# VHH binders against PH domain-containing protein DDB_G0287875: the designs that were tried, part 11

Target 1, 92 residues: PH domain-containing protein DDB_G0287875, of Dictyostelium discoideum (Social amoeba) (q1zxe2r132to223)
Amino acid sequence: SKGKSGWLLRKRPGRYDKLYSVSKADKYLRLYENEDTDNDPLYELSLENSIIELKQDLHLQLTLGNSERYIFTHESESEIVSWAQELQATMN
Key: E = the ipSAE of ESMFold2; O = the ipSAE of ESMFold2 at other seeds; V2 = 0.75 times the mean of E and O plus 0.25 times the DockQ between their complexes.

## First folded at step 7 (VHH; framework vhh_8k46_1)

Design w_50V (from v_35Y with T50V; at its last look DockQ between E and O 0.88; V2 from the best seeds 0.00; counts 0 for: pae O 2.7 > 2)
Fold by ESMFold2 at other seeds, look of step 7:
Structure w_50V (fold): chain B 92 residues (1-92), chain A 118 residues (1-118)
Amino acid sequence: as target 1 above (92 residues)
Amino acid sequence: AVQLQASGGGFVQPGGSLRLSCAASGFTFSSYEMGWFRQAPGKEREFVSVISSSGSDIDYADSVKGRFTISRDNSKNTVYLQMNSLRAEDTATYYCARWDYYDAFDIWGQGTQVTVSS
């Protein structure tokens, strides 16, 4: 649970949104418009009681405790695997 | 069984309003993005609007922006389409659908007819 920052692609109907993503020990995943994290995040996702699933097509599905679902991917296979590992570690 | 049931269609004069509802059952509604589509006779089904699972992210087709409003009530498992300033070209069968993230909508309702006639 060491923290991680980097770009992720969030899957939406008909598009991907590129979001600067930050995970820290406080059990939140914050999604920003750009790397300027002094601005408020667009999304602040509580990882408490969440579920992480890395699918065969290398899309990472995050299901929050309130049942909201977020789908992420990355151009690099190793990077999306690393994100799955980081988020799982943060939840524990 | 997974179901989507659209209702609220009808006949209206140009400039009028209708509110469509789509009731969902058989799945965790709050986990899914939902969309509205329409199909006029002899034409392909076309996108109208989509709303994220929380309701915070919304998109519209250019032809309906400013006139239609999508919303959802996760406590009632229902998505809505408020249709204002209706025009003859809005005449179509309106369908609600559930998004499956693969750039496809995997569950479709039966549709509700909207007829706008001058």
Scores: ipSAE 0.317, ipTM 0.660, lowest interface PAE 2.7, mean pLDDT 90
Fold by ESMFold2, look of step 7:
Structure w_50V (fold): chain B 92 residues (1-92), chain A 118 residues (1-118)
Amino acid sequence: as target 1 above (92 residues)
Amino acid sequence: AVQLQASGGGFVQPGGSLRLSCAASGFTFSSYEMGWFRQAPGKEREFVSVISSSGSDIDYADSVKGRFTISRDNSKNTVYLQMNSLRAEDTATYYCARWDYYDAFDIWGQGTQVTVSS
């Protein structure tokens, strides 16, 4: 994979949280409060043994190896599709 | 079968505490966000709290912030609600529920009664 950085919307009950998301092709997805990635990420998600599914409502469902589930989307269809491709590539 | 079993309700005086438990079975508990709701007789069911699948993200209704604490133990397939500083208006049947990511809670427990009165 080539790596990717950008904002994603994380779906929570009754809201979306905006997170600055970083893939470095190291089988992790790191989620930050803002673009200052020199700080610790809020979440460091191991993609090892994960499942990535782009749903028809353009939500990206990430199920981690420990079964934890994270749901993402984006205002732009092309952007969420690009994220699905990036995360699938880093897992391969 | 997919089930949620809430327990731990009871009678308590104002200012008292109770701890509710909700045991899950028949699904991969660690994949789901879980919530607590309550309903008093003649009123609509209202949101109390929600906790993410990992336990790291938590929200509360304004009316319970600072008094209630949601938690979960994924090794025991259980979500908890610690209720402190209870008030008469907290009297309700408390339900646990599993979140279906389309902004709906799709599976509900049977509920446990909490009665706060002197």
Scores: ipSAE 0.362, ipTM 0.699, lowest interface PAE 2.4, mean pLDDT 90
ESMFold2 (binder alone), look of step 7: mean pLDDT 83; pTM 0.822

Design w_YYT (from v_35Y with S56Y I58T; at its last look DockQ between E and O 0.88; V2 from the best seeds 0.00; counts 0 for: grease 24.6 > 24.2)
Fold by ESMFold2, look of step 7:
Parts: structure tokens; sequence; C-alpha cells
Structure w_YYT (fold): chain B 92 residues (1-92), chain A 118 residues (1-118)
């Protein structure tokens, strides 16, 4: 997998949080407050043994190996589909 | 069967503290965001707090910020609400609930009564 960076919307009860998201070959999805990735990420999510599900309303559900779950979307359908493909490819 | 059971309510004086617990069973607790709500007699149910599946992200209603702390222990399938500096206006039945992903809570506990009165 080549990696991918870009903004994603993380769904929480009653809101979306905009997070700058970075996927690399090390099998982590890192979520940052902004594009300044030299700062520590807010989240480092291990993709090992994770499950990706692109839901009917184009929300991407990521379930980690420890069962923690994160829900993402994007205003662009093609972009969220691209993220689903990237994360699936990174997992093998 | 999917169940949520809230407990820990009681009578306290203004300024006092209580810790509520909500035990979950019948589903993968660690995959779900959880929330606390409350309802006083004659009023609509109101949002109190939510916590993400990991426990890292929390939200609070303005009326309880700085006084209430939501937490969870995924190894015990339990979500908590630590309530400090309680006021008469906090008197209500408190409910825990499971979030269904799309701005709705789909499973609710029976509630536990909190009464703040001198």
Amino acid sequence: as target 1 above (92 residues)
Amino acid sequence: AVQLQASGGGFVQPGGSLRLSCAASGFTFSSYEMGWFRQAPGKEREFVSTISSSGYDTDYADSVKGRFTISRDNSKNTVYLQMNSLRAEDTATYYCARWDYYDAFDIWGQGTQVTVSS
C-alpha cells in the first residue's frame, strides 16, 4: 500500500469531528488535529486484525483488533471509497 | 439479551458527590459509544454526557461541565458517571444508553434516581 493523507469526518453522537488522517505502510491510521503532522497525533489506531465496513450511507466503520470502533465519512463519495480501499489494502 | 443496568443513585445534599455505574451485557461493549441522559419530572429527557468506544473522547452538556466526569472500563463492560458538586437542579432519573452510530441511542437502561436536597 502507498499510503494516503487527507481530511476525514469522524462521526460522534450529535457531531462530526474533522481530523487530518494519515495512513502509511506501518499499518497505523494516525488522526491529527490539523495538517501539522510534526505534532503528535490525537490517535494512533493499529490496523492489525482490524475490519473495514463501508456502510450503506457511505460511512466507513473501522473496528480495531481490540474491538474499539471508529466511524468516518467524507463529503465526497469517491474520497471515502478511496479511503476504504486504502485501509483495506494496508491490512492485507 | 442486550441489557444496560444503571445503579448508584441516591439522596445527597447540595455539594455532595455520587458515582453512577452502568453494566452492559449481551453485546460487544467495547465497540460502542455510550451516553448518560437524565429526566426530571415534567421535563424532557436531556443529554448529560457521552464517551467514545476507547474512552478517549468525552462530551458534556454545558450544565454539568467541570462537575461530572464520564469514564468506562471495557474489561468490566461498565460505563460510569462521577457527579461532583451536585445541585438541586441535578435531581433526576439518570439513564445510560448505547449509541447506534447515526445520532440515535438505541438501547436504554432502566435508570437510577438521583435526588439532591437539603
Scores: ipSAE 0.540, ipTM 0.798, lowest interface PAE 1.7, mean pLDDT 91
Fold by ESMFold2 at other seeds, look of step 7:
Structure w_YYT (fold): chain B 92 residues (1-92), chain A 118 residues (1-118)
Amino acid sequence: as target 1 above (92 residues)
Amino acid sequence: AVQLQASGGGFVQPGGSLRLSCAASGFTFSSYEMGWFRQAPGKEREFVSTISSSGYDTDYADSVKGRFTISRDNSKNTVYLQMNSLRAEDTATYYCARWDYYDAFDIWGQGTQVTVSS
């Protein structure tokens, strides 16, 4: 994978949280408060042994190797599809 | 079968504390966000707290912020609610629930009674 950066919406009970998301070819997904990635990420998710599923309602379900689960989406269908492709590629 | 079993309720004086537990079975607990709700007689069920699958993210109703703490132990398939500085208005049946993003909260426990009275 070549990496990808951009905003994603993380689904939580009753809301979506907007996170600046960064994938590098190091098998991590890093989630930041904003575009200033010089700060520490709010979340650093290891993609090792993860499962990535893009659902029909355009929610991207990420299940980590320890079974913890994160749900993402985006207003743009093409963007969430691109994220699914990027995360699958970096995991391999 | 998928089940949630809440326990730890009881009678307590105002200002007291209780710790509720909710044991999960029949599903991969660590994959799900969990929540606590409560219902007093004659009132609608109301949101109390939620916790993400990792335990890192928590949310609280304004009425309980600073007094209640949600936590989880994924190795024990259990979510907890530590309730401090209890008040009469906290009297209710407390329910734990599993969150599914399509259906918000799709599996509910039977509940445990909390009664705060002098």
Scores: ipSAE 0.623, ipTM 0.831, lowest interface PAE 1.4, mean pLDDT 92
ESMFold2 (binder alone), look of step 7: mean pLDDT 83; pTM 0.821

## First folded at step 8 (VHH; framework vhh_8k46_1)

Design x_13E (from w_36G with T28E; at its last look DockQ between E and O 0.98; V2 from the best seeds 0.78)
Fold by ESMFold2, look of step 8:
Structure x_13E (fold): chain B 92 residues (1-92), chain A 119 residues (1-119)
Amino acid sequence: as target 1 above (92 residues)
Amino acid sequence: AVQLQASGGGFVQPGGSLRLSCAASGFEFSSYEMGWFRQAPGKEREFVSTISSSGSDIDYADSVKGRFTISRDNSKNTVYLQMNSLRAEDTATYYCARWDYYGDAFDIWGQGTQVTVSS
């Protein structure tokens, strides 16, 4: 994969949280509070044995190998599609 | 069958503590955000707390912040609510529920467990 970084919206009950998301093609998705990636990420998600599903409502559902689940979206359809492609690529 | 079973309620004096448990079955518990709600007689059901699937993200209603602690054990398919410094206004039936992102709604509910705080 080529790597990718950018903002994503993470769905939580009653809200979306904006997270700066980074894939370095190392089979991890790192989620940061802001663009200052020199800080520790809020989440470091291993994509090994994960399942990635882009749903019809343009929400990307990431289920990790330990079954924990994260739901993401973006205002741009092309952007969330690009994220789905990146995460699928880095898993392989 | 998808089920949530809450337990651990009881009678306590003001200032006391209780720990509620909610055992889940029939679905992949580790994949779902969970919540606790409560309802006193004659009142609407109100939000108490939510916890993300990993346990890393937690929300509380203002009325319980600093007194209640939500936690989960994915190996035991169980979510907990530790309730400290209980007050009379905490008297209610407490329900656990599973969150579903579609429609942004809690779609599966337990039967509840009664908590009564009185002198």
Scores: ipSAE 0.705, ipTM 0.865, lowest interface PAE 1.0, mean pLDDT 93
Fold by ESMFold2 at other seeds, look of step 8:
Structure x_13E (fold): chain B 92 residues (1-92), chain A 119 residues (1-119)
Amino acid sequence: as target 1 above (92 residues)
Amino acid sequence: AVQLQASGGGFVQPGGSLRLSCAASGFEFSSYEMGWFRQAPGKEREFVSTISSSGSDIDYADSVKGRFTISRDNSKNTVYLQMNSLRAEDTATYYCARWDYYGDAFDIWGQGTQVTVSS
């Protein structure tokens, strides 16, 4: 895994929340309100024992080791595919 | 069988409190965002609150913000609604529901529990 940073859309009931997403290949996905990553992340998700699924509707489903689930997407198909590859790589 | 069973409703005076519980079975509760809705007779079902699978992200309808608190205990497969400072306008049948991202819809519904606020 080389790491990756960029915006993702997190799916919630009736909306998407735009989050600046950072993978540093340390088995965490950190989600920030904006690109100022010197602030604490809004969410710090451990990828240990997680499952990554890119669904047919181009939503990336992340199920953590404790079964908590997060749903992401992006306007660009290539970008969400790239995120799926990055997260799978950092898990391994 | 997939089930949601709401309980804890009752009759209460204005200004009083109730705690609703919704017990889930037959699915991986920890993976789903959950919500509470309410419906008074002759009115449309109304959004009350949602809570993310981890419990870290919560939304409230403006009419209940500051008075109601949603929470969950994933070890007990249960979502709760603490209702404080109850008003006559809160009188309704309260339903819990499971959110599914596909179709952006609540796909499993409890049978509801009646809350009646009257002096």
Scores: ipSAE 0.722, ipTM 0.871, lowest interface PAE 1.0, mean pLDDT 93
ESMFold2 (binder alone), look of step 8: mean pLDDT 84; pTM 0.834

Design x_26R (from w_36G with S56R; at its last look DockQ between E and O 1.00; V2 from the best seeds 0.78)
Fold by ESMFold2 at other seeds, look of step 8:
Structure x_26R (fold): chain B 92 residues (1-92), chain A 119 residues (1-119)
Amino acid sequence: as target 1 above (92 residues)
Amino acid sequence: AVQLQASGGGFVQPGGSLRLSCAASGFTFSSYEMGWFRQAPGKEREFVSTISSSGRDIDYADSVKGRFTISRDNSKNTVYLQMNSLRAEDTATYYCARWDYYGDAFDIWGQGTQVTVSS
């Protein structure tokens, strides 16, 4: 994969949190408070041994190797599909 | 069977502390965001706190911020609520619940544990 950066909406009870998300070939998904990626990410999620599913409601479900789960979406169908493809490619 | 069992309630004076526990079974606990809610007699159940599957993302109702601390131990399938500086208005039955992202609702509830704060 060639990497991908952009905003994702992370589903939480009663809301979505907007996170600037960065995927690169190192098999991590990094989540930032904003586009200033010179700061440390809020989260570094290892894609090693993870499972990703794009659900019918266009929510992207990422289950990490330790079973922790993150749920993302985007206002654009093409964008969330692109994220699913990127993360799947990075995992392999 | 999917089960949540809350415990640790009791009688305490104002300013006191209690620690609630909620033991989970029958599902992959570490994959689910969990919450605490409370209900006083004659009132609707109200939100207290939520904690993400990893334990890193936490929300509190304004009325409990700075006094209550939610935590979880995924190795023990348990979520906790440390309640400090308790007040009479904290008197309620406290429930733990599992969040389901589909429908954005808590779908599994514990039996609850009674907390009574009185002089």
Scores: ipSAE 0.718, ipTM 0.864, lowest interface PAE 0.9, mean pLDDT 93
Fold by ESMFold2, look of step 8:
Structure x_26R (fold): chain B 92 residues (1-92), chain A 119 residues (1-119)
Amino acid sequence: as target 1 above (92 residues)
Amino acid sequence: AVQLQASGGGFVQPGGSLRLSCAASGFTFSSYEMGWFRQAPGKEREFVSTISSSGRDIDYADSVKGRFTISRDNSKNTVYLQMNSLRAEDTATYYCARWDYYGDAFDIWGQGTQVTVSS
C-alpha cells in the first residue's frame, strides 16, 4: 500500500469528530486534530491483529487487537470504501 | 446475561467525595463506550459523562466538569466516576450505561446507585 491521508468522521455518542487520518506502511493509523502532521497525533492505532468491517450503513468499524473499537465514516461513499480498502491492504 | 452493576453511592456532606463503580459482564467491555447518567426526583435523566472504549476520549456535562472524573479499567470490566466537591444539586440516582453506535443510543442500563449530598 502507498498510504492514504484525508479527513474522516469518528462516531461518538451524539456526534462526529473530524480527524485528519494518515495510514502508512508501518501498520499504524494516525489520527490528527488537523492537517499539520508535524504535530503529535492525537491517536496512534496499531492495525496489527485488527479487524476492519465496512458496515451496510457505510460506517467503517475498526476493532484493534486489544478489542478497543473505533467507528469512522465519510460524506463520500467512494472515500469511505477507499479507506476500508487501504486499511485492509496495510494490514496484509 | 448482559449486566451492569453500579455501586458506591451513599450520604455525604457538601464538599465531600464519592467514587462510583460499574461492573460489566456478558459482553466485550473493552469494545464499548460507556456513560454515566443521573436522575433526581421529579427531573428527567441527564447526561453526566462518557468515556470511549480505550479511555482516551472523555466528555462531561458542563455542570460536573472539573469536579467529576470518569475512568475505566478494561482488565476489570469496570467504569468509574470519581465525584469531588459534591454539592446538594448532585443528589440523584446515578446510572451507568453502554453505548451502541447503531441508533446512537445507550442500550444497556445498570440499576443505579443513590448519591445524597446533604448537610
Scores: ipSAE 0.693, ipTM 0.853, lowest interface PAE 1.0, mean pLDDT 93
ESMFold2 (binder alone), look of step 8: mean pLDDT 85; pTM 0.843

Design x_34E (from w_36G with D100E; at its last look DockQ between E and O 0.96; V2 from the best seeds 0.77)
Fold by ESMFold2 at other seeds, look of step 8:
Structure x_34E (fold): chain B 92 residues (1-92), chain A 119 residues (1-119)
Amino acid sequence: as target 1 above (92 residues)
Amino acid sequence: AVQLQASGGGFVQPGGSLRLSCAASGFTFSSYEMGWFRQAPGKEREFVSTISSSGSDIDYADSVKGRFTISRDNSKNTVYLQMNSLRAEDTATYYCARWEYYGDAFDIWGQGTQVTVSS
């Protein structure tokens, strides 16, 4: 939709990695080391043909078109819900 | 059935190399983060390495950094462990495992493959 940026926690074995996340109308979710988005993102995730699921434990599961999977959360329930809505809107 | 089959172990001299393979079946391999663990004789199983579903995020135990390389080929449903500069302390049974985010645990384990480093 209008885009969204902010911090997300990416779930990994035994930890969360804090990533500055940016969604724009070009159907990519870009994940940065910090808020300095003039640098290259660590990850550029194509949302085309992806599936977004907000799980019962308030983790957002993004499954890309090639089946690769990313799992995110946030300390704020309203924020992770807002991210789910943004990514759904961006990918269609 | 969900299965992991590790292979490629053997006897090597100190300083030598081995490449382990772990073939997966019965699940969508490209969606799961994978790990390697090892258990030395008389010791508890310990972490070696993990690799994210895409292959872009990798962790190593400090004891193997710079010597071991984890990789994956999602088109072949296989995760690998390239082990270089092997030492006697690397002697162990090596296991591959699948990580499940719900519960934050490795839920499926391979049978293991023996690596013995001795002159």
Scores: ipSAE 0.699, ipTM 0.855, lowest interface PAE 0.9, mean pLDDT 93
Fold by ESMFold2, look of step 8:
Structure x_34E (fold): chain B 92 residues (1-92), chain A 119 residues (1-119)
Amino acid sequence: as target 1 above (92 residues)
Amino acid sequence: AVQLQASGGGFVQPGGSLRLSCAASGFTFSSYEMGWFRQAPGKEREFVSTISSSGSDIDYADSVKGRFTISRDNSKNTVYLQMNSLRAEDTATYYCARWEYYGDAFDIWGQGTQVTVSS
């Protein structure tokens, strides 16, 4: 895994929240309010023991080791596929 | 069976407080975003609040913001609604519900608990 940064849409009831997402190949996914990653992330998600599934509706479902679940998508199919590949790679 | 059991309703005077609880069973509670809704007689069911699976992301209807607090305890499979500064217009049956991302809908509902705010 080489890392990846970019915007993702986080699915919530009735809406999507736009989050600047960063993977540094350290088994964490960090989610920021904007591109200024010098700020603390809004979420720091441990990918250890997580399950990453890209669903047919192009939503990426991340289930953490504690069973908490996050659902992401992107307007670009290639981008969400690339994110699925990155997160799977950093887990390995 | 998958169940949601809401409790904690009752009769209170205006300005009073109540705490509702919703106990979940039969599914992995920590994986699901949960919500509270309410319905008064003659009105449509309306959104009150939602809380993400981790508890870190919360939404409120404007009518309850600043007075109600949603929370969850994943170790107890329970979501809560702390209701302060209650008003007559808060009188309703309160329902908890589980959100399912596919179809963007709440798919499992509790039977509700009655909250009545009157002098």
Scores: ipSAE 0.705, ipTM 0.861, lowest interface PAE 0.9, mean pLDDT 93
ESMFold2 (binder alone), look of step 8: mean pLDDT 83; pTM 0.825

Design x_36R (from w_36G with Y102R; at its last look DockQ between E and O 0.96; V2 from the best seeds 0.78)
Fold by ESMFold2 at other seeds, look of step 8:
Structure x_36R (fold): chain B 92 residues (1-92), chain A 119 residues (1-119)
Amino acid sequence: as target 1 above (92 residues)
Amino acid sequence: AVQLQASGGGFVQPGGSLRLSCAASGFTFSSYEMGWFRQAPGKEREFVSTISSSGSDIDYADSVKGRFTISRDNSKNTVYLQMNSLRAEDTATYYCARWDYRGDAFDIWGQGTQVTVSS
């Protein structure tokens, strides 16, 4: 895949957290506090053996190989669809 | 069957400590964010704490920050609540619950365990 970066909303109880998300097509999704990716990411998620599902409510469900799960969305339908495609591509 | 079993409640003096456990069965525990809630007689159930599926993201009610610590062990299908510096107003039945993102709501509840803080 070509890689992708941009903002995603991560669903938590009662809120969404805005995270700057980076895929470099190396089977990782890195989540940052802001666009300054020279800092360490808040999360570095291995996509190896993960399951990526775009649900009908336009929430992207990422289940990691260890079964830990992250839920993302975006205000733009095209953007969350693009993220689903990117993450699926980097797995293959 | 999907179950949550909270335990570890008891009688403790103000300033004391207590550790609650919540054992999960019948679902993939490591995929779910979990929470602790409490309810005193005659009051509405109130939020205490939540912990993300990995354990890396944690929220607390202001009234318990700095005194309570939520943790989880995904290999044991268990979430914990370490309660320190207990106060009389912490007296309640404590419940663990599983969060479901679809409704942004806790959909499975344990029976609860009683915590009584008395001089």
Scores: ipSAE 0.723, ipTM 0.869, lowest interface PAE 1.0, mean pLDDT 93
Fold by ESMFold2, look of step 8:
Structure x_36R (fold): chain B 92 residues (1-92), chain A 119 residues (1-119)
Amino acid sequence: as target 1 above (92 residues)
Amino acid sequence: AVQLQASGGGFVQPGGSLRLSCAASGFTFSSYEMGWFRQAPGKEREFVSTISSSGSDIDYADSVKGRFTISRDNSKNTVYLQMNSLRAEDTATYYCARWDYRGDAFDIWGQGTQVTVSS
């Protein structure tokens, strides 16, 4: 895993929330309000025992070990594919 | 079978409180965002609140903010709606529903529980 940072869109009922997403290959995905990662993340998601699925509609479905679920996408297909690859790599 | 069973409605005076419960069965409750809606006779169904799968992300309709609190207990497969400072305008049948991201729609609905705020 190389690590990755960038914006992702998180799907919620009736909207997408833009989150600055950071993977440092430590088996966590951290989601921030903006690029100022010196602030605390809004979410710190453990990837241990998670399931990561890139669906045909280009939504990335992250199901955590406790079954809680997060849905992400990006306007760029290559970018969301790259995120799927990064998160799989950090889990291993 | 997949079911949502809402309960806890009743008659209450203005200013009173009620707690609604919605018990889920037949699916992995902790993976789904959930919502509460309401419908009074002769009116269109109205959004009340949503809660994310973890319980950490919550939305409310402006008309209920500060008075209603949504919560969930994933160990009991249940969503709650605590309703305080009730008003006559809150009189409605309250429904819980499960959200499906693929259609961006609530795809499974409970049968509802009646809340009547008298006078």
Scores: ipSAE 0.733, ipTM 0.873, lowest interface PAE 0.9, mean pLDDT 93
ESMFold2 (binder alone), look of step 8: mean pLDDT 84; pTM 0.836
ESMFold2, look of step 9: ipSAE 0.732; ipTM 0.871
ESMFold2 (binder alone), look of step 9: mean pLDDT 84; pTM 0.833
ESMFold2 at other seeds, look of step 9: ipSAE 0.713; ipTM 0.868

Design x_36S (from w_36G with Y102S; at its last look DockQ between E and O 1.00; V2 from the best seeds 0.77)
Fold by ESMFold2 at other seeds, look of step 8:
Structure x_36S (fold): chain B 92 residues (1-92), chain A 119 residues (1-119)
Amino acid sequence: as target 1 above (92 residues)
Amino acid sequence: AVQLQASGGGFVQPGGSLRLSCAASGFTFSSYEMGWFRQAPGKEREFVSTISSSGSDIDYADSVKGRFTISRDNSKNTVYLQMNSLRAEDTATYYCARWDYSGDAFDIWGQGTQVTVSS
């Protein structure tokens, strides 16, 4: 995995939250309020024993080892596909 | 079978407190965002609160902010609603529900538990 950073939309009931997402190939996905990654992330998700599923509606479903689930998307199909590939690579 | 069972309702005086519990079975509870709703007789069901699968993201209806606290314990497959500073207008049947992302809707509902706030 080469790492990746960029905006993702996190699905919640009735809305999407925009989060700046960073993968550094250390088996974590970090989610930030904005592009200033010198601040602490809002979420630091361990990808160890996780499952990545890109659904037909182009939502990326991330199920962590503790079964907690996060659902992401992007307005660009190529971008969400690229995120699925990055997260799959960092888990391996 | 997939089930949600709410409990902990009762009769309280204004200003009192109650703690509701909702026990889940038949699905992977820790993977789902959960919510509490309420319905008084003759009124439409209204949103109370939601909590993300991890418990890190929480929403409240304006009418209950600062008085109600939602929480969850994924090891016990249970979501809770701590209700403080209760008022007569909080009288309702309280329902817990599971959110389904694909329909962006709550798809599984508990039977509810009655909360009655009266002098």
Scores: ipSAE 0.707, ipTM 0.863, lowest interface PAE 0.9, mean pLDDT 93
Fold by ESMFold2, look of step 8:
Structure x_36S (fold): chain B 92 residues (1-92), chain A 119 residues (1-119)
Amino acid sequence: as target 1 above (92 residues)
Amino acid sequence: AVQLQASGGGFVQPGGSLRLSCAASGFTFSSYEMGWFRQAPGKEREFVSTISSSGSDIDYADSVKGRFTISRDNSKNTVYLQMNSLRAEDTATYYCARWDYSGDAFDIWGQGTQVTVSS
């Protein structure tokens, strides 16, 4: 697709971390500390051979090709669904 | 069977060091965040440290910051705790545990390894 940018909540033990998330349709999900994407991302996640699952509790589970797993959500159902669609599109 | 096996505990003088290991089996270790906890006799279990699935995100209890270092090796299905500058109050049974996001709780626990810091 044409990409997507926006805030996501990354689930950690006992908390959520707010990360500015960027997909550029290049098979990566980049996670930034804030909207200043001129800086290097905190994480650069390769989506090759990954699995994207939107769970019943509206948490998006991303399992990378190396089996590392990241769990995201958003307060808006339509937004987290849109992220799931974007990540699937950039993988194809 | 899902199992966690902690090891590396022992007796050490104040100021000494120990390295704990926790070997995982029966699940995809690299997909899970892991933690270390400890419990002294007569005390409640307390949080020590957590590490994300990739190893890139780490938390410590204030009481151990700067002295303890958590790490993991996903190729060996193992999480570690390097404990430096040990103090008498670090004496406890140390447990490793696996975090489950759906319950936001640690759901699988190792048997623990004893660390005793005494003159």
Scores: ipSAE 0.693, ipTM 0.861, lowest interface PAE 1.0, mean pLDDT 93
ESMFold2 (binder alone), look of step 8: mean pLDDT 83; pTM 0.821

